VHH binders against UPF0758 protein CT0611. Designs and how they scored, part 14

Target 1, 126 residues: UPF0758 protein CT0611, of Chlorobaculum tepidum (q8kes1)
Amino acid sequence: MNLKVKGARDVFEYMKGRIPDETKEHLFVLFLSTKNQILRHETITIGTLTASLIHPREIFKAAIRESAHSIILVHNHPSGDVQPSNADKQVTSILKKAGDLLQIELLDHVIVGNNDWFSFRDHALL
Key: E = the ipSAE of ESMFold2; O = the ipSAE of ESMFold2 at other seeds; V2 = 0.75 times the mean of E and O plus 0.25 times the DockQ between their complexes.

## First folded at step 9 (VHH; framework vhh_7qbe_3)

Design m1 (from k4 with P28S; at its last look DockQ between E and O 0.98; V2 from the best seeds 0.84)
Fold by ESMFold2, look of step 9:
Structure m1 (fold): chain B 126 residues (1-126), chain A 117 residues (1-117)
Amino acid sequence: as target 1 above (126 residues)
Amino acid sequence: QLQLVESGGGLVQAGGSLRLSCTASGSSYAMGWFRQGPGKEREFVASITGDRGSTYYADSVKGRFTISRDNAKNTLYLQMNSLKSEDTAVYYCAARDYGYEYEYDHWGKGTRVTVSS
């Protein structure tokens, strides 16, 4: 039924074929069950990411409606360079703080590119 | 129990170079270097994953430090170039297993680096 996520590699594999137009930046949120199964994902933005476009209220409203235990951010870099930008770090920080207060943990932020990914969690950023 | 042993610390003049090593008793998914300067909290320096060699560096060390690993020897390295007095710290090796249920749970005892003016 639902794919189980153990770590960032599984997130990368899940996103294959699920990015509508990889020439554009997309930000997604994955909503996870208590068993780390992906309940669904939701597109948050399309186009160049800025932290000012992030509305934690709407993301966590959706997470609560889905009965999510935790969330994962996924973002593609059309260039293929998966190193996080300042905007990526700012978005992650905002949502980490909100999730900590609401006890809906942000487990990871995975940046995907051409056959490669970067995990904030793997690099002690989360 | 994974054991981590750092070596290679010492006294070096500003602008100089030093290479740190960390020998692990077994393999792990991701490894990293952290440091604690005098009167400061421990901070992240650099990390590398074992499956793809994905790396990340703190802004304060980008372009000066290079992390690498030799999986055959279970050894992590930190090449430190263009050293500054601000780099003076005890440097710790750390490791974590794959999966969101794990943290950087394994730590070495550290190796001291002193950068003199």
Scores: ipSAE 0.799, ipTM 0.904, lowest interface PAE 0.7, mean pLDDT 91
Fold by ESMFold2 at other seeds, look of step 9:
Structure m1 (fold): chain B 126 residues (1-126), chain A 117 residues (1-117)
Amino acid sequence: as target 1 above (126 residues)
Amino acid sequence: QLQLVESGGGLVQAGGSLRLSCTASGSSYAMGWFRQGPGKEREFVASITGDRGSTYYADSVKGRFTISRDNAKNTLYLQMNSLKSEDTAVYYCAARDYGYEYEYDHWGKGTRVTVSS
């Protein structure tokens, strides 16, 4: 896509209408260019998020295939409470470490609800 | 250059309360409190955004500390209740601009909080 992302509000706006079933948890990854344009997004999981379901190998294989400069995680909370869970923090930590090694930065993790969002980056969690 | 000046630190008994203030020379997108205890690395305490007032707290202070901001006065507050000896630290105010190209790059000089038993 041609959308240029400045910060977490833009990520939230991008995800409007792109979550197939908002009653279920989804985790997405956004692949970004060097100019912070969204190249595409990919669904990682559907259902309750656990760290054991995250396969950094597959996420970064896709990021390399897309020639992504950086990535952003997006996760919806059907409850509408956008505060991060321990699982959200754990998943973020795993992918941050992998991205640091591969020099494909995890810029943010944005949790979206009905009309609200939480940014890990805004709150110094990234 | 954005200037941040903390105040309100001091000596308090365990179980007591303090309110820290941070006056900024202008507005910013996100502000937060960080602290550095004796022999420890600086750690995150709490943060708040100016757009929607989104907040986050470190687990060690959740339920005891409350962050707030007064955008008209460019002032950030930290209400600290039920203080413990492990809360003893220099508390720093910090701020960042909106966007992924920015970090928490604006820092005050800190205010010391000492919690006695």
Scores: ipSAE 0.787, ipTM 0.892, lowest interface PAE 0.7, mean pLDDT 91
ESMFold2 (binder alone), look of step 9: mean pLDDT 85; pTM 0.872

Design m2 (from k4 with P28D; at its last look DockQ between E and O 0.97; V2 from the best seeds 0.00; counts 0 for: unsure alone 64.8 < 65)
Fold by ESMFold2, look of step 9:
Structure m2 (fold): chain B 126 residues (1-126), chain A 117 residues (1-117)
Amino acid sequence: as target 1 above (126 residues)
Amino acid sequence: QLQLVESGGGLVQAGGSLRLSCTASGSDYAMGWFRQGPGKEREFVASITGDRGSTYYADSVKGRFTISRDNAKNTLYLQMNSLKSEDTAVYYCAARDYGYEYEYDHWGKGTRVTVSS
């Protein structure tokens, strides 16, 4: 969907119905235009999130190919508890640093559950 | 034009409690408490959002501090229990509007909390 995102609520709404198997953790990246429109999203990992599974080269290679101005991370917690884990924070830190160097900004990391979400940006973690 | 006014700081003995308040004038979306201790940089304490009441706490205060908000009074609170000498700082209220174009860029003048041993 070609949705313009203003903030984390819009990211949560975009992801409804777009997680193939909600019983498993998925990490997605959203590629955004200069107008904050979602160009597309891409699944990065499926399964328990750890920092060792993140390959910034592949994420930013895709971002460059999409001509993305910025990116947003999204992942789901099957438990419904949307508070970030230490792994979630580590993954975010790695990709923020890479994005800063490449000047493709990581705008947010949004954790989604059943009918709830948590935004790193809203809570000064980004 | 958003204005933030903190109150409730003071001197308290270790193990004691204190409640900070911050009144806001104008619109905001997320509000939080930050603090600056002696010889330290300003650091995050806790935050709460206006849309769903989502909260987050720094590890150093989790379980001891509680952030809350009364939207009708446009007032942010920080209940501080089991205070330690390390909690001594100037506490600042801060706010941001909804959306990725905004930052935490509205700040109060601060209220001093001193925790004595």
Scores: ipSAE 0.775, ipTM 0.889, lowest interface PAE 0.8, mean pLDDT 90
Fold by ESMFold2 at other seeds, look of step 9:
Structure m2 (fold): chain B 126 residues (1-126), chain A 117 residues (1-117)
Amino acid sequence: as target 1 above (126 residues)
Amino acid sequence: QLQLVESGGGLVQAGGSLRLSCTASGSDYAMGWFRQGPGKEREFVASITGDRGSTYYADSVKGRFTISRDNAKNTLYLQMNSLKSEDTAVYYCAARDYGYEYEYDHWGKGTRVTVSS
């Protein structure tokens, strides 16, 4: 299952068919190798995203266990509107700071909707 | 390789409008406008992707500025309405190629916008 990721379009394509219930918000983390291969993904939260539900120690403990070089966040918006919310930006900021300290880079946060996506990296938010 | 040339800057009265243009020569994926005001760090203004036209705006300009792109002409625009003195800055066009190994690493020389009260 070690698919290479070049950019946000590839993340969107990877997530097709991998969101169990598209009517609910999900936050996933993808763990990447040094060659941007997806090692695996993990569901972090299900339901309305808030910054208080994010536990960087648990995410980065998993990243270290996987020997991940970098991570990508993926979040679906059931509405189909892929513009980032304030909560999305707060979660991203927290995990970016933690990743910078641990040198496990947060490469992107990709918000997916119905046949559309938004990339934090593409829009200089990362 | 990629060359970015801004134009359209100038002096404008507060409440007025100005349209910036940036012509690109070469391939890119995402383009954006950044600005640097007096004594400030360069800050993000707005961005747009070339594939789907996905856009994003800084909160300070949302509702007043509109980014657009003419892919046939490789030209990026920034329509700036309801200008404020705080919008006074050098405005830079920037671009990045597709992929996580790339950054916003192509920059124009900038065009100065001065908003007078």
Scores: ipSAE 0.765, ipTM 0.884, lowest interface PAE 0.8, mean pLDDT 90
ESMFold2 (binder alone), look of step 9: mean pLDDT 81; pTM 0.833

Design m3 (from k4 with E103D; at its last look DockQ between E and O 0.93; V2 from the best seeds 0.84)
Fold by ESMFold2, look of step 9:
Structure m3 (fold): chain B 126 residues (1-126), chain A 117 residues (1-117)
Amino acid sequence: as target 1 above (126 residues)
Amino acid sequence: QLQLVESGGGLVQAGGSLRLSCTASGSPYAMGWFRQGPGKEREFVASITGDRGSTYYADSVKGRFTISRDNAKNTLYLQMNSLKSEDTAVYYCAARDYGYEYDYDHWGKGTRVTVSS
């Protein structure tokens, strides 16, 4: 049985031990079933996050391949400061728009640090 | 049923300060302030979670406004400093339950803030 997520705390817990090199920024996507079970996750980028590194067609091609009902973005900040940067907000906006068009909802973007997280959804950014 | 009641609105001169309060009848997972200015759509101001006190501020108020929460009194606060005419709005308290099945679905009636030049 795949892990079911209820909210951002569950996403944070899922990502523990799943970030290969915590000294580098990673962006992941989680593919979710209709019951909010994590089907799998995929690394999108490694290194400083910018909007130019994001390819919505590749992310949503993978989401369609996985038969995902919805997706969640997860991103780590090596600094431990989990407040979203402007780049984080830009990336989220781009993928939100693409998901709305394709009707594969972006449920949240969760930024993780050492024992802390920030949820775009909890703070009405999504 | 969760009830949210705002208070503390009023008339204040530009550059001044005002503190808003919102009393909740329960302890929701996350609370926030939204506002609607004259002729404008409602916009996000600030939010705070009850578990860890995670906060977020709209860019337009960051550094000037401080959100805080007194869990013992189930009261949300917004300290507004360095007020500008653009801050004139009805300020609404809102809340959401934990989980992706919920949204900010609980709203107060609002409290009016007018910032004069």
Scores: ipSAE 0.799, ipTM 0.896, lowest interface PAE 0.7, mean pLDDT 91
Fold by ESMFold2 at other seeds, look of step 9:
Structure m3 (fold): chain B 126 residues (1-126), chain A 117 residues (1-117)
Amino acid sequence: as target 1 above (126 residues)
Amino acid sequence: QLQLVESGGGLVQAGGSLRLSCTASGSPYAMGWFRQGPGKEREFVASITGDRGSTYYADSVKGRFTISRDNAKNTLYLQMNSLKSEDTAVYYCAARDYGYEYDYDHWGKGTRVTVSS
């Protein structure tokens, strides 16, 4: 039924074929159950990522509506270079703080590219 | 329990190089280097995953330090070039298992690096 996420590779595999226009940056949020099953995902932004476009209230409103236990951010880099930008780090920091306060953990931020990915969690950024 | 043993620390002059090693008693998914300087909190230095060799470096060391691992020997390395006095610290090897249930929970006892003059 639902894909269970163990780690960042599973997130990368889930996102295959789910990015409408890979030439543009997209930021998604995945809502996870207590068993780390993906309940659904939602597009947060399309286009160059900036912190000013991120509204934690709306993301966590959706997370609560979904009865999500935790969330994962996913972001594609059209260049294929999956190293995080400063904007990626800033967005992650904002949502981590909000999630900590609401006890809906941000488990990871996974940046995906052409057959490659970067995990904030794998590299102690989360 | 996974054991991590660092080695290779020592005294080196500024501008010099040093290579740290960390031998693991198993095959952890991801490994990294952290350091704690005098009067400072422990900070991230670099990390590498075992599956694809994904790496990340703290801004303070990027371009000067290179992380690598030898999966056959379960050994992590940190090549430190162009050393600065600010790099003086105890360097810790750390590791994590694959999956969001885990964190960097395995730590070595550290190896001291002192960069003089």
Scores: ipSAE 0.812, ipTM 0.906, lowest interface PAE 0.7, mean pLDDT 92
ESMFold2 (binder alone), look of step 9: mean pLDDT 85; pTM 0.873

Design m4 (from k4 with R96K; at its last look DockQ between E and O 0.95; V2 from the best seeds 0.82)
Fold by ESMFold2 at other seeds, look of step 9:
Structure m4 (fold): chain B 126 residues (1-126), chain A 117 residues (1-117)
Amino acid sequence: as target 1 above (126 residues)
Amino acid sequence: QLQLVESGGGLVQAGGSLRLSCTASGSPYAMGWFRQGPGKEREFVASITGDRGSTYYADSVKGRFTISRDNAKNTLYLQMNSLKSEDTAVYYCAAKDYGYEYEYDHWGKGTRVTVSS
């Protein structure tokens, strides 16, 4: 049974124990079914996030393979400060535009820290 | 139906302070302030969520504005300090429920803030 996400708190809970090295920044994508069940997740980058390192075709190639209805971006800030950086916003904008064109919605971008999270969707950034 | 009613707008001198309130008829998960200045598109100001009180501020208001909420009173606040003429706008309260099924689709009618330069 695939885990169902209702909102960003569920994404945060899903990522507990699933970040290999919490001292490094990781960007993940979650592929979701039409019922918001997590089909699987995939690591996109490890290391400091910049918009130039994001390749929408690779993310959406995987999303198409999974028959994903939508995707969620997740990344951790090793500092524990979950406020989005300008790079985080740029990456989100790029993938939102690509998802809109392909009709595979970028549902949220969730930044996770040690014990809290930030949701782009809940803060009207998506 | 969720109702949002803003209050606290008015005329204030540049450098002054003003506190906006928004009373909700229910308990939405996320609430925020948006504003629309003369001849401009509506823009985001600040937001706060219900779980851990996560907040986010537009760059133009960081350090000057503080968003908060009193969940017992279903009331959202915006403390606006060091006001500038550029802050002149109609300020709207908005809300969404928890979950990806919901958007910011609940809006108040707004309260006008005029900052004299």
Scores: ipSAE 0.763, ipTM 0.886, lowest interface PAE 0.7, mean pLDDT 91
Fold by ESMFold2, look of step 9:
Structure m4 (fold): chain B 126 residues (1-126), chain A 117 residues (1-117)
Amino acid sequence: as target 1 above (126 residues)
Amino acid sequence: QLQLVESGGGLVQAGGSLRLSCTASGSPYAMGWFRQGPGKEREFVASITGDRGSTYYADSVKGRFTISRDNAKNTLYLQMNSLKSEDTAVYYCAAKDYGYEYEYDHWGKGTRVTVSS
């Protein structure tokens, strides 16, 4: 039923055609099963990403409601430059800490551009 | 059993350059350089993936270090320019297979870089 995610390439492929307005920055969360199947995704913010817009309680409330075993963050850079910003790193750090405490692992943060992606996990940032 | 062997370390004067190499016995998806300075924890330096050659650099080395790999030779490189005394460390090559079930679990023994003056 649900798409299984092996790694960041699969996340990039999943997000194709699922970003409503690619000219705007979106942050999504993917909720994953114990078998890394995408249960669903949810838009967290639209617009320039800042740590102050991130509410871990709301993200993990949704993860618990979905019975998610783990989560993946995804956001797009409209410029196509997939290098993480300082805000991207800060958001990732906050949610990593919250997930560790709740034992709902943040598996990755994948930044998607036009034809490319960046994985925090694959670059040892997670 | 993936094996990683670093080479190219040595003594260099501040402002100088070195190129490190890491030969892999296979073709891992992601590779990176880490370093451990005297009295410090091991820290990330730079990484490169197999898909489209995505790279990432620690802020302390951006603009001075360049990571690259030659997939035909299964060799990872780190070109280190404008070296500073703070770059003195043992440099480790590491690798990760594709997918979330894998970690950076393959490590070399390291090569020592000493930046004098």
Scores: ipSAE 0.778, ipTM 0.894, lowest interface PAE 0.7, mean pLDDT 91
ESMFold2 (binder alone), look of step 9: mean pLDDT 84; pTM 0.865

Design m5 (from k4 with K62R; at its last look DockQ between E and O 0.98; V2 from the best seeds 0.84)
Fold by ESMFold2, look of step 9:
Structure m5 (fold): chain B 126 residues (1-126), chain A 117 residues (1-117)
Amino acid sequence: as target 1 above (126 residues)
Amino acid sequence: QLQLVESGGGLVQAGGSLRLSCTASGSPYAMGWFRQGPGKEREFVASITGDRGSTYYADSVRGRFTISRDNAKNTLYLQMNSLKSEDTAVYYCAARDYGYEYEYDHWGKGTRVTVSS
């Protein structure tokens, strides 16, 4: 049975133990069903996040293959400071636009750190 | 139905300070301040969550404005320092419930802030 996500706290809890090397930045995508169940997640990048490393076609190809209704981005900050960087905001904007066009909604971008998280959705960034 | 009532607006000189308040009739998950300046669309100013006090500020106000929340009184504050003429706007209190099915859909009537040179 797939885990159902209500909001960003559930995303943070899901990611516990699922980040291979917390000293490195990772960007993940979660693929969600129509009932906000996590179908699976996928690692998009490892290393310092830049917009040039993001390929929307590959992310949404995977989302279509999974029959995802929506997606959530998750990104860890090894420093523990979960405030979004300009790169985080740029990546989010690119994937929001692609998702809007394909009608596969980007529900949130959750940045995780040490016992804390930041939600783009909670702060009106999505 | 959640009710939000702003207060504390007024006329202040550039470089001055002003504190806005918003009293809520309940305890929403997240609250924020938005503003609408002359001839502009409503824009985000700052937000805070009730559980951990997570905050975020628009670039135009970061370092000058401070959002805070008294959960016992269901009251949201915005301390505005180093005010500029471009901060002139009607300031709105807004709130959202926890969860991806909700949005910022609870709004106050606004309080006007005018910054004079």
Scores: ipSAE 0.793, ipTM 0.899, lowest interface PAE 0.7, mean pLDDT 91
Fold by ESMFold2 at other seeds, look of step 9:
Structure m5 (fold): chain B 126 residues (1-126), chain A 117 residues (1-117)
Amino acid sequence: as target 1 above (126 residues)
Amino acid sequence: QLQLVESGGGLVQAGGSLRLSCTASGSPYAMGWFRQGPGKEREFVASITGDRGSTYYADSVRGRFTISRDNAKNTLYLQMNSLKSEDTAVYYCAARDYGYEYEYDHWGKGTRVTVSS
């Protein structure tokens, strides 16, 4: 399996077969090396995403333990509509600010659906 | 260097429409429109990718503006309907290459849109 990501398409391809129950919304974090190789991924939440469920200290504690250079957020929309919700944008903003402070960059947030994806980075949201 | 040239700006009454165009000298992965109003910082308007045609719109223009792209002509469009005085700005075409090592770093010189009451 290719573990290096160049852009959002590679993130989408990596997540194929890695979402345990596609009928439920999952939020994942990918921890990346300096060479943009995926070190591992971790499930952050399962269920409808709200900003109140996101705890930056837990995400970045894990990133520090992995010696991650950067991170990518991924979540699935069971509906198949990959446009970001306001909650998705709010979560992304919070984690971008935390990553900037800790110098562990949030490179992208990729929303995956059935056979489609949306990238915050591609659309200047990151 | 990738060249981006905007056109289609002008004076228009509130409620009116304009169509902006941006010709590119190559075929960048993603393109977008940004704008800078009087006394304001440059802000995102809309973007589109060349592969799947993924689009995104700023809240202030959603439902009124439509971004589209003709990859055969390397041309980006912005159809602007129901224009408001707040849409007055210089509109910039921008582009980025595929991959996380790149950002929107190719810019046109802009085209001015003035919306009168």
Scores: ipSAE 0.787, ipTM 0.896, lowest interface PAE 0.7, mean pLDDT 91
ESMFold2 (binder alone), look of step 9: mean pLDDT 85; pTM 0.875

Design m6 (from k1 with Y98S Y100S; at its last look DockQ between E and O 0.86; V2 from the best seeds 0.00; counts 0 for: pae O 3.0 > 2)
Fold by ESMFold2, look of step 9:
Structure m6 (fold): chain B 126 residues (1-126), chain A 117 residues (1-117)
Amino acid sequence: as target 1 above (126 residues)
Amino acid sequence: QLQLVESGGGLVQAGGSLRLSCTASGSPYAMGWFRQGPGKEREFVASITGDRGSTYYADSVKGRFTISRDNAKNTLYLQMNSLKSEDTAVYYCAARDSGSETEYDHWGKGTRVTVSS
């Protein structure tokens, strides 16, 4: 619960055993403290990810209630292919813009698969 | 403190191939290639992480360019195949340390690639 995130591997390890049905896509948000410790996570959507399912108001309302300093998006690809889709990039862009305005930074978006992950931050997508 | 030195640039005909190298003075976590063409802004080309070799490519080079990394030699490579005139640019090696920072903040001086028709 008090896992400090130093990089995307830590996010991947945190998500092990926390995806209820790995045959479906899930998008989660992690709320982080000023020390980059995971305060908690929240499921945003289940099923094929589209930008229309993303409601920044609700995500950042939760972030403020948690006193989160920053957030990380996490999303699984049931196929195991962790390369980002266009929808993944679009969702990330929306939440990055909202976070910049509210000064609750979106630090990363980590896509997790079968013993693999992809970090937007590591690949200059954030 | 990290130093990045590119090499391998040159003049090549369209459809040809070229391999760029970048030697690092340390072991950065993520490395990548960026490029700046004539009259254009610097743009991302490809990146690779050191621990798992996770890669990502810009759409404009996907399928034609291959990024790879030899961690024993601290050397980053970019194999460029099926070169097009729009690939003409100065190519920069860049790195991001494993500790922090959201940006690639270590940069080489660049190596020039010119693709002739």
Scores: ipSAE 0.359, ipTM 0.726, lowest interface PAE 2.8, mean pLDDT 88
Fold by ESMFold2 at other seeds, look of step 9:
Structure m6 (fold): chain B 126 residues (1-126), chain A 117 residues (1-117)
Amino acid sequence: as target 1 above (126 residues)
Amino acid sequence: QLQLVESGGGLVQAGGSLRLSCTASGSPYAMGWFRQGPGKEREFVASITGDRGSTYYADSVKGRFTISRDNAKNTLYLQMNSLKSEDTAVYYCAARDSGSETEYDHWGKGTRVTVSS
């Protein structure tokens, strides 16, 4: 579906029902059009997040194939605590730098829990 | 045009407390405190969103500072406890409008906090 993202709440709502196993940590990327509509999402990793598991070239290859104007990172914390970890910040930094070089902007990183979310953009982490 | 006015700065001894206030002329989506110490770059201190009150703190102040806002008064607060000399800085209130794609682009003039001894 072509949900238009106006803020992190929309990302949280989009991810409802789209996380295959909520007991495991997943990292996703959302590919966005120039009108901030979600074109599709893709699972990057499942399991404990580390910076060494991300592969920017594969993420941005997919973004180019989708003709994405921009991307959003999403991951869930099975605990429900949505505060970012150091690994979350490291992954975000790597993909922000790669996106800046390729001019496919990382607009936000949204951490989702049961009834809550945290936005990197809202808290000046992006 | 959104206006932000800080107050509550002053001189305090180490271990003391201060509460900073920032009055906004409207109701911005997110507000935060930044600071600039002598000879340092401006750094993030804490932030809070208006819709759910989501908060985030820099590691250097976590557990000592508490951010809050009173949306009825359009006022942001920073309760600063257990102050240290390294907390000496000009503290700036900042805001981001209505959840759009803009960054923190509204800034107050700052209020000076000096922690001695």
Scores: ipSAE 0.326, ipTM 0.707, lowest interface PAE 3.0, mean pLDDT 88
ESMFold2 (binder alone), look of step 9: mean pLDDT 84; pTM 0.862

